# VH-VL binders against q8ixk2r445to577, part 169

Target 1, 133 residues: q8ixk2r445to577
Amino acid sequence: FFGMLQNKGLTDYCFDYNPPDENQIVGHQVILYLCHGMGQNQFFEYTSQKEIRYNTHQPEGCIAVEAGMDTLIMHLCEETAPENQKFILQEDGSLFHEQSKKCVQAARKESSDSFVPLLRDCTNSDHQKWFFK
Key: E = the ipSAE of ESMFold2; O = the ipSAE of OpenDDE; V2 = 0.75 times the mean of E and O plus 0.25 times the DockQ between their complexes.

## First folded at step 9 (VH-VL)

Design gb7 (framework fv_recaticimab; at its last look DockQ between E and O 0.79; V2 from the best seeds 0.00; counts 0 for: pae E 4.8 > 2)
Fold by OpenDDE, look of step 9:
Structure gb7 (fold): chain C 133 residues (1-133), chain A 119 residues (1-119), chain B 112 residues (1-112)
Amino acid sequence: as target 1 above (133 residues)
Amino acid sequence: QVQLVQSGAEVKKPGASVKVSCKASGYTFTDYYMHWVRQAPGQGLEWMGYIKPNSGYTKYHQNFQDRVTMTRDTSISTAYMELSRLRSDDTAVYYCARYKHYGSGFDYWGQGTTVTVSS
Amino acid sequence: DIVMSQSPSSLSASVGDRVTITCKSSQSLLYSSNNKNYLAWYQQKPGKSPKLLIYWASTRESGVPDRFSGSGSGTDFTLTISSLQPEDFATYYCQQYYSYPTFGQGTKLEIK
C-alpha cells in the first residue's frame, strides 16, 4: 500500500511530513494536513515489514514511536525494523502500533488549529481509521 | 553474480542528448535503488540522482534537475539515464550503481560509459 | 548538501607502509537510534569503477582484505591500510549516505 494515508474521521486530512532540512529528515514529528497529493510530503508506504515508510528520500525514513511518547516521529529505516517502527494496518482501517499496543488516532493539537496523529487506546472511532488513497 | 552492464561510449555535440543504459542481472532489479554517478576526467565522483525501479520514483541533484531524466524498463531489468542540452563540461564517465538496502553504500557499479561532448 | 572533505588530496608511500586517509563531514553522520555512521569508503583504480571497501564507517565489504580498516564517528573518519600492497595504489573516496549521496574529493595514493 502506498500513496496518501488519509484519515476517515478527520475528513480530507492525510499524514504529512515536511522536514525543515532534507539533509536531516529524522527527529521531527509527523503531522496531519489537508490532503493535496503534491510533492513528497504526503507520500507514504506500508511495507511487508510493517513499516510506514517515507520513501521519497534516500535513505528512506520510517515512522517510529519513541519511548514514553504518543507522537509519531520520523526515523531512518533499518534492515531489521526496530520494534518501535512496527505497525499493523488492519482490515478495518485501524493502524495498530505493536510495541505500545495502541492505535494511531487523528487528534487536534492542544491550543492549536493543527492536527496530528497520536497513539491512543484502540477504539472503533473513525478517527482511528486510515486508508491509502 | 550481480552485474551491471552499461552501454558503450558516446560522442556528442553540444546541445545534443545522450541516453545511457544499465542492464542489471544476478538480483531482483526492482528491489534496489539505482543511482547514477559521473566522473569528469581526472576529477572526483559526482552524484546525479537515483531511480526506484519498482515505482519509477526519481530524485535528481539540483545541478541536473532540468536536464536529466532517469527511467527504467523492469521487463528487461534496465535503467536509463538521459542527459540533454549537453555541454563540454558534461564530458565524463557515467556510472550506474546499485544502492545497498537501507543505506550502506554502492556495492555494485557498472563498468562506466564514457560520454564525450565536443564541437 | 553534506560536504565531505578528504585529506590529503594525494600522498606517496611504499609497499609495506601504514597509510592513513582522513575524511570530514560538514555534519554528523551518526544516527543516534542505531549508533551507526552512514559513511563508506571506496577504492578506484585507473580506468575502473569504484569498489566499495568499507560501510557503516568500519565494516569491511565482503572480500576486502583485513589490512583495510575504517574508524571514526560523527564528523571525523579515517581509512587505514596497515601494510600497503602493490595493488593498493589507487584513488580512495569517502562517501556519506546519511542523506543524498556526496563524495569526498578523493585521495590519490601513489608509489613513492
Scores: ipSAE 0.821, ipTM 0.922, lowest interface PAE 0.6, mean pLDDT 95
Fold by ESMFold2, look of step 9:
Structure gb7 (fold): chain C 133 residues (1-133), chain A 119 residues (1-119), chain B 112 residues (1-112)
Amino acid sequence: as target 1 above (133 residues)
Amino acid sequence: QVQLVQSGAEVKKPGASVKVSCKASGYTFTDYYMHWVRQAPGQGLEWMGYIKPNSGYTKYHQNFQDRVTMTRDTSISTAYMELSRLRSDDTAVYYCARYKHYGSGFDYWGQGTTVTVSS
Amino acid sequence: DIVMSQSPSSLSASVGDRVTITCKSSQSLLYSSNNKNYLAWYQQKPGKSPKLLIYWASTRESGVPDRFSGSGSGTDFTLTISSLQPEDFATYYCQQYYSYPTFGQGTKLEIK
């Protein structure tokens, strides 16, 4: 799949990546933002290697979760996907991170108007359901 | 066998536009980014931008962003680069180049298209 | 953008000579997580398109003779031709692809 990766529970919010430096896309957090199509910040691909690729950059960025963390961070993709970059998008819409055994959930940043995807224990919440559009 | 075959030489006047084509064969066109690089006479290589053929999304170098448009037709495995408001310093050979997967540089290049901008 | 500087700009040499061309980047090209340097070398003969020689700083592209080797890491890189052949007289470019591509200004290798 490719396109905007939208949350079911947090209506009209999509994965968004807007690094401050176009030359250094690594190491910044993925956020949630209103789905729009402006620029190329919201276009991702789910690959046969179970990667979530940031499709508008060369070399390609892939979403990862570093050991012990719950935030989704941009890494460079590799020919063989590292374990921390593998996600399963299940038929029910849940987005499961294999290494951590947790699901991606839309969450509000503490004391903020902004939203981010975070790893949480898997539930049936619509805030853990995702689809491409 | 991977091949990138570009359209023929063009002679243009200042202020005109040029559209260069790049026909790909020998691989799955939508699996690879297509980049455009130009080379003025006696000069080095200047990156212009790329297109991702499966989605059609583009990234342009700042120097060309207001004048360049990159497109593709996946049904005929062809990429296009259009440069508008041509100036004499746009005289160059224009190359399409395929990006090898996982960031290994440009493994295949078209033969080049000479664009001459003169009165 | 990431600036690439080559040295020398031109070089005269004879068949059989060993030639070394250097390339410096304004930022590290090493991605520590995969331990790869995002650096390529190209050869361009007059009237021809560039040809990829080396990628990942030191990996030869298929069909490239063993006399071509690449080395270096981080910001400093070297292309070495161990014994020049007549067909090696060309212009050589380094290129980074850690971010959007930029090229060195080129090194013209001429017959002495």
Scores: ipSAE 0.227, ipTM 0.759, lowest interface PAE 4.8, mean pLDDT 89
ESMFold2 (binder alone), look of step 9: mean pLDDT 93; pTM 0.943

Design gb8 (framework fv_recaticimab; at its last look DockQ between E and O 0.80; V2 from the best seeds 0.00; counts 0 for: pae E 4.2 > 2)
Fold by OpenDDE, look of step 9:
Structure gb8 (fold): chain C 133 residues (1-133), chain A 119 residues (1-119), chain B 112 residues (1-112)
Amino acid sequence: as target 1 above (133 residues)
Amino acid sequence: QVQLVQSGAEVKKPGASVKVSCKASGYTFTDYYMHWVRQAPGQGLEWMGYIKPNSGYTKYHQNFQDRVTMTRDTSISTAYMELSRLRSDDTAVYYCARFKHYGSGFDYWGQGTTVTVSS
Amino acid sequence: DIVMSQSPSSLSASVGDRVTITCKSSQSLLYSSNNKNYLAWYQQKPGKSPKLLIYWASTRESGVPDRFSGSGSGTDFTLTISSLQPEDFATYYCQQYYSYPTFGQGTKLEIK
């Protein structure tokens, strides 16, 4: 699966990553932004290794969850995917993070008009449903 | 065994285009990035760009963005690099190079293709 | 682009000598999550394509003699040939792959 990763509940919002420096793509937070399909910012791939790759860069980036955090941060992909980079995109559209045993939910950023994907307890909310478009 | 075999030497006039081929064998062509690196006579190595053979996605160095086109034919495991609007300083040996999985260097290189641009 | 700077640009040595080539990057090549340095060394002989010697700054590619070693971390790296052999006279390049590839300008190792 590849393309824009769009949320069902938060209509017309997609995973978005725009690193401030192409020579330093790691360490920044993945956000949600209106789906526009332009450029490399909204192109992701779910791989057989259970990675969500930001694969428009060399080396490729992989979404990870750092210890104690509920945000999605860009890391570099590795030959053996680390545990904090493993996700299960289920048939019902839920995106499950294996290590934390939580689901990725579209949420409003605190005191902001912006949106971000956050780890939350798994529910049947459409805000936890994702699909590639 | 992994092999990258490139097309033969080219002699071009300024303003012309050149298309170099790189046929891969001994591995799954679509699994690895194919990069292009050139080397002017007596000079160092210069990265030009890469193609992801599975999707065809390309990234070019900005110095070549408007002149280079990288393509591939997965049916014959062949990558192509076309450079247009050639000028004398494009004279170089052009290499295709396979990049290891998850980025750990160029482990296999083509034998190089000499492109000479002269009036 | 990440700039790679090698030193020296050239050197002369004799068979049996210990040779050291250094490479500096304009930014750190160390990835904190896996503690790996995204740095490779290549050997290139005249009329031939480059050959991968070292990756991850210190891991020898298969088939590379143990007289070749890589060290360093962050922004400073070193390629060492413990005892120079006749076949080692060549040009050596460092290359970073922390981002889009860039190479050092090369170090030409000549016979004294």
Scores: ipSAE 0.780, ipTM 0.917, lowest interface PAE 0.7, mean pLDDT 95
Fold by ESMFold2, look of step 9:
Structure gb8 (fold): chain C 133 residues (1-133), chain A 119 residues (1-119), chain B 112 residues (1-112)
Amino acid sequence: as target 1 above (133 residues)
Amino acid sequence: QVQLVQSGAEVKKPGASVKVSCKASGYTFTDYYMHWVRQAPGQGLEWMGYIKPNSGYTKYHQNFQDRVTMTRDTSISTAYMELSRLRSDDTAVYYCARFKHYGSGFDYWGQGTTVTVSS
Amino acid sequence: DIVMSQSPSSLSASVGDRVTITCKSSQSLLYSSNNKNYLAWYQQKPGKSPKLLIYWASTRESGVPDRFSGSGSGTDFTLTISSLQPEDFATYYCQQYYSYPTFGQGTKLEIK
């Protein structure tokens, strides 16, 4: 799958990545932003290795969750996907992080008007449902 | 057996355009980025940009982004690079090159297409 | 752009010599999570397209003679030819792929 990764419950919000330096894409947090399709910040690929790839950089970035954390951070993709970069997009739309056994949820960033994807215990909330557009 | 076969040499006048083709065979065309690199006579290698054949998404180096267009036709496994408003300093050999997503560099290159721009 | 600077720009050497070519990057090419340097070396003979020699800074591409070796990490890298052969006269380029590709300006190796 390719495209914008959109949240069902937080209507018209998509995964977005805009690192301040295109030569240093590692280590910044993935955010949610209004889906627009302009520019290159919202084009992601879901691969057969269960990676979520940031497709506007060479080499490609892959979303990861570091041990003990709940935030989605950009890493470089590798030939064999590390376990912390594997997500299952399930038939019900939930986005399951295999290593942590948690689901990706659209959440309000504390003390902010902005939104981010975070790992949370899996529920049936529409804020944990995602689809490619 | 992987091959990248480019179109033949071109002679152009300043202000014209040139479109170079790169036909891929021996691998799944949509699985690999296709890059374009040029080399002026006696000079080094200059990266121009790439196309992702699966989506058609392109990225151009800023020196070329107002004059270059990269496209592809997945039905014939062919990538194209078009450079417009040619100047004499665009005289170069133009290469297509395949890049692995996880990176061992450019493992296969086309034979090169010589473009000569003369007034 | 990540700037790649090669030295020397040219050199002459005799068959059997050991030669070294240095490449410096304007930023580190080492990705700490996989401990790999995103650096390649190419050989280009006159009238021919470039040929990949080394990737990951030190891994030889299949079919490349073992007299070619790469070393270095971070920002400083070296290509070494341990015993120069007549067919090794060429121009050599380093290239980073930590981000969008950039090449060194090249090192022309001529047989003395």
Scores: ipSAE 0.301, ipTM 0.783, lowest interface PAE 4.2, mean pLDDT 90
ESMFold2 (binder alone), look of step 9: mean pLDDT 93; pTM 0.945

Design gb9 (framework fv_recaticimab; at its last look DockQ between E and O 0.73; V2 from the best seeds 0.00; counts 0 for: pae O 10.7 > 2)
Fold by ESMFold2, look of step 9:
Structure gb9 (fold): chain C 133 residues (1-133), chain A 119 residues (1-119), chain B 112 residues (1-112)
Amino acid sequence: as target 1 above (133 residues)
Amino acid sequence: QVQLVQSGAEVKKPGASVKVSCKASGYTFTDYYMHWVRQAPGQGLEWMGYIKPNSGYTKYHQNFQDRVTMTRDTSISTAYMELSRLRSDDTAVYYCARSKHYGSAFDIWGQGTTVTVSS
Amino acid sequence: DIVMSQSPSSLSASVGDRVTITCKSSQSLLYSSNNKNYLAWYQQKPGKSPKLLIYWASTRESGVPDRFSGSGSGTDFTLTISSLQPEDFATYYCQQYYSYPTFGQGTKLEIK
């Protein structure tokens, strides 16, 4: 799968990554932003290694969750995917993070109008359902 | 056997365009980035940009942004680089080279295509 | 762009000599999470395309003679040829792939 990774419950919102410069893509948080298809910030690939790759940079970035955190952070992809970069996109649309055993949920960032993907206990909420367009 | 085979030498006048092809064989074309690198006579290597063959996404070095177009045809495992509004200082050998998406060196290079731009 | 600077620009040496070529980058090429340096070395003989010698700063590509070795980390890197052979006459380039690739200006090695 490749394209925009959209949320079912928070309609018209997609994974988005906007690093401060092209040479510093590591360590920043993945956000949710209105889907626009403009080709750089919203193009992701789900791989056979269960990675979500930021597909417009060389080397590619891969979404990771650091120990004890619930936020999705950009790391560099590697030939063998580290465990904290493995997600299962299930048939029901849930996006399961194997290492933490939690699901990715669209959430409103506290004290703001912005949205971010966060790890939460898995539920059947449409805010935990994702698909590629 | 993994290889990249490029189109033959070209002689062009200033203001013309050139389109160089690079045919891949022996591997899955869409699993690797394809880069274009040029080398003027007696000079070093200058990266021009890449194409990601799976999506067609391109990124160009700013020095070429206005004049270069990189494309591919996945059905024949071939990448293309077109350089327009040629100048005499575009005289160079043009190489294609591949890299893995997860950050790797250029492990396979084409044989090079000599482009000569003369008045 | 990450700037890559090589030294020396050229050198002459005899068969059997130990040769050292250095490369400096304008920023660290070490990714701490995997402890790898995103640096490669290439050999280019006259009239031929570049050939990958070393990647990850110190890993020799398959088929490359063991007299070639790479070392260094962060911003400072070295290519060493332990016993120079006549076929090693070439220009050598370092290249970073931490971000969009850039090359050093090259080191021309001439055999006396």
Scores: ipSAE 0.194, ipTM 0.755, lowest interface PAE 4.7, mean pLDDT 90
Fold by OpenDDE, look of step 9:
Structure gb9 (fold): chain C 133 residues (1-133), chain A 119 residues (1-119), chain B 112 residues (1-112)
Amino acid sequence: as target 1 above (133 residues)
Amino acid sequence: QVQLVQSGAEVKKPGASVKVSCKASGYTFTDYYMHWVRQAPGQGLEWMGYIKPNSGYTKYHQNFQDRVTMTRDTSISTAYMELSRLRSDDTAVYYCARSKHYGSAFDIWGQGTTVTVSS
Amino acid sequence: DIVMSQSPSSLSASVGDRVTITCKSSQSLLYSSNNKNYLAWYQQKPGKSPKLLIYWASTRESGVPDRFSGSGSGTDFTLTISSLQPEDFATYYCQQYYSYPTFGQGTKLEIK
């Protein structure tokens, strides 16, 4: 699966990654932004290795969850996907992070008009449902 | 057994277009990225861009963004690189080269295609 | 783009010599999360395609003779040929793939 990764509950919002420096694409937080399909910042791929790849840049980035965090951070992909980069995109649309045993949920950032994907306890909320468009 | 075989030499006039092919064999074509690198006579290596064969998504170096088009035909494990509005300084050997799934070094290279642009 | 600078641009040596080629990057190629340096070395002979020698700064590609070794970390890297063989006279390139790939300008190794 590849393309825009759109949230079901937070209508018209997609995974978005726009690093300030093209030579340093890792270390920044993945956010949610209105789905526009323009540029490269909303193009992702779910791979057979259970990675969510930001594959419009080289080297490719893979979404990771750092220890103790609930945010999604871009790391470089590795030959062997590390545990913190493994996700399961379920048939029901839930995006499950294997290491943390939590689901990715679209959430409003506190004191902001912006939204971010956050790890939360898995529920049946549409805010935890995702699909590639 | 793993190899990339490119199309033959091309001679073009300024303003014309050239399309070079690169056929992969001995491995799963869609499992690797295909890069294009050129080398002007007596010069170094210049990365032009890549295509991800499974999706067809491309990334071009900004120097070629408006003139290069990379495509692929997965049914015949072949990648294509088309360069338009050719100039004399586009004269070079053009290589296709694969990299592993995770964006790594280029471990397999085509034999190169010489493109000569002259009036 | 990350700029790769090799030194020397050319050198002459004899069979059996120890040769060292240096490559410097304009920014670090070390990824802290996996402690790998995204640096490769290639060999190119006249009229031939580049051949991968070293990746991850120090890992030899399969089939590459032991006399080739890579070292370094961060921004400074070295390719060493411990004892030159006749077939080693060629042009060598470093490459970074920490960002969009860029190559050093090359080092031409000629026979003295």
Scores: ipSAE 0.000, ipTM 0.634, lowest interface PAE 10.7, mean pLDDT 92
ESMFold2 (binder alone), look of step 9: mean pLDDT 94; pTM 0.956

Design kb1 (framework fv_axatilimab; at its last look DockQ between E and O 0.80; V2 from the best seeds 0.00; counts 0 for: pae E 6.9 > 2)
Fold by ESMFold2, look of step 9:
Structure kb1 (fold): chain C 133 residues (1-133), chain A 120 residues (1-120), chain B 107 residues (1-107)
Amino acid sequence: as target 1 above (133 residues)
Amino acid sequence: EVTLKESGPALVKPTQTLTLTCTFSGFSLSTYGMGVGWIRQPPGKALEWLANIYWDDEKYYNPSLKNRLTISKDTSKNQVVLTMTNMDPVDTATYYCAHKLYPGRAFDIWGQGTMVTVSS
Amino acid sequence: DIQMTQSPSSLSASVGDRVTITCLASQGIRYYLAWYQQKPGKAPKLLIYGASKLQSGVPSRFSGSGSGTDYTLTISSLQPEDFATYYCQQHYSTPWTFGGGTKVEIK
């Protein structure tokens, strides 16, 4: 799958990554932004290794969740996907993080009017449903 | 159909406290993502955002007015209340309440507004 | 606070004209820009949000574009009902701030 990764419940919001230094893509949080398709910030690939890749940059970035955290952050992709970078995109649109056994949900960024993807206990909420477009 | 209507006094004396009520229909502030904001417009001047309140009871105020503003909601009555203390003639404006679908969205449906005059 | 500057402050145009209104933000707002139309004695009406996304029920002759700090509202073929004042507003971060307005008058 390749394109803009959109939330079903939070209509017109997409995964977005805009590192402050285009030469340093590691360690910043993935956010949700109004879908616009401009530039390369909203284009992601779901791979056969169960990675969510930000592959418009060299070297490629892969979304990860560090142990004990609920935020999605950018790491460098590796030859064999580390366990913290593995997500299952299910038929119903649920995005399951294998290591934590939690689902990605559109959640309000604390003390702001913005949204971010965060890990939460899995539910049937449309805010935990994701699709490429 | 989403509608909002502002109510409150048309005339307020300087130093008094203004209380405005936004009564709405067609949505509930218990529904995920829903928000209501207040915006004012002095005669012949630009719009100025005052405050927002959301379904999860998070509240946001214009910092230039934060010490004067209080926003609250009564979800069962479909009402949002704005209180502004220490009114001054410069606060004379049309006051609008408006609906907001998600915190990051714009104000998509507005009330007709209510004119508030502060006379010295 | 993010200051929004609109230009021109007013313009005169004829039915059928292509009209362009510019909005400049004092900081980058990453496409979180809305456009509103306001007629005398009435509340603002949302036209565009997210810089280029057309609100439901708004005619397709309205379009928005821009990035970073520079944003534009375009009316491709001005109609009689389009004579109004137009405001931009950033919805990127609190406090939500509006431009000073652009009055579009019949020539």
Scores: ipSAE 0.050, ipTM 0.698, lowest interface PAE 6.9, mean pLDDT 88
Fold by OpenDDE, look of step 9:
Structure kb1 (fold): chain C 133 residues (1-133), chain A 120 residues (1-120), chain B 107 residues (1-107)
Amino acid sequence: as target 1 above (133 residues)
Amino acid sequence: EVTLKESGPALVKPTQTLTLTCTFSGFSLSTYGMGVGWIRQPPGKALEWLANIYWDDEKYYNPSLKNRLTISKDTSKNQVVLTMTNMDPVDTATYYCAHKLYPGRAFDIWGQGTMVTVSS
Amino acid sequence: DIQMTQSPSSLSASVGDRVTITCLASQGIRYYLAWYQQKPGKAPKLLIYGASKLQSGVPSRFSGSGSGTDYTLTISSLQPEDFATYYCQQHYSTPWTFGGGTKVEIK
């Protein structure tokens, strides 16, 4: 699967990554942004290694969860996907992070006008449902 | 169907405080993602955003008017209240309340607006 | 604050004409651009959000495009009911700011 990764509950919002430096694409947080379909910042790929790849640049980036965190951060992809970069996109649309045993939820960033994908306990909320478009 | 209606005084004296109430239906500010904003428009002029309030009680103000503005909600009454202190004739305008879905989205449904004149 | 410069301030057109209105942001707003239509004595009506997303119920003759700082509203074939004032608004960051408006008048 590839394209815009869109949230069901937070309508018209998609995974978005916009690093400050195009030559240094890792280390920043993945956010949610209005789906516009016009830029590379919203193009992601779900791979057979259970990675969510940001492959608009070389080297390719993969979404990871750092220890003790509930945010999604861009790391470099590796030959063998590390445990903290493995996600399961379920048939019901839930996006499950294997290592943390939590689901990715569209949530409002605290004290901010922004939205971000955060790890939360898995529920049947549409805010935890995702699909590629 | 989402509807909003502004209410308040049509005339305010200089230095007085304006209190406007937005009564809405078709949605609830207890619902995730719901927000209400105030926008004003002086006669024959462009629109100016004033303030927003959301379901989680997050509030945003226009920095140019922040010290004069207070926005609050009463979810049980489906009302949003805007107060603006130290009114001046330059504040004469039509005041609108409007619904918006999620922060960062546009105002998709507007009230009819209420004209407020500031005069001695 | 992000300033929105809208042009032209007014234009005259005939029914059936193609009309284009431009909005320039003082900085990149990442497609968070809305267009409103306002008729005399009425509240603004949302036409487009997210630069190109057509609001439900809005005729397909309205379209939005652009990127970065430059955005355009296009009416492919002007209809009698389209004579009004149009405003752009960035909904990227607070404070939300509007353009100065474009009055579309009948020629």
Scores: ipSAE 0.335, ipTM 0.812, lowest interface PAE 2.2, mean pLDDT 93
ESMFold2 (binder alone), look of step 9: mean pLDDT 93; pTM 0.949

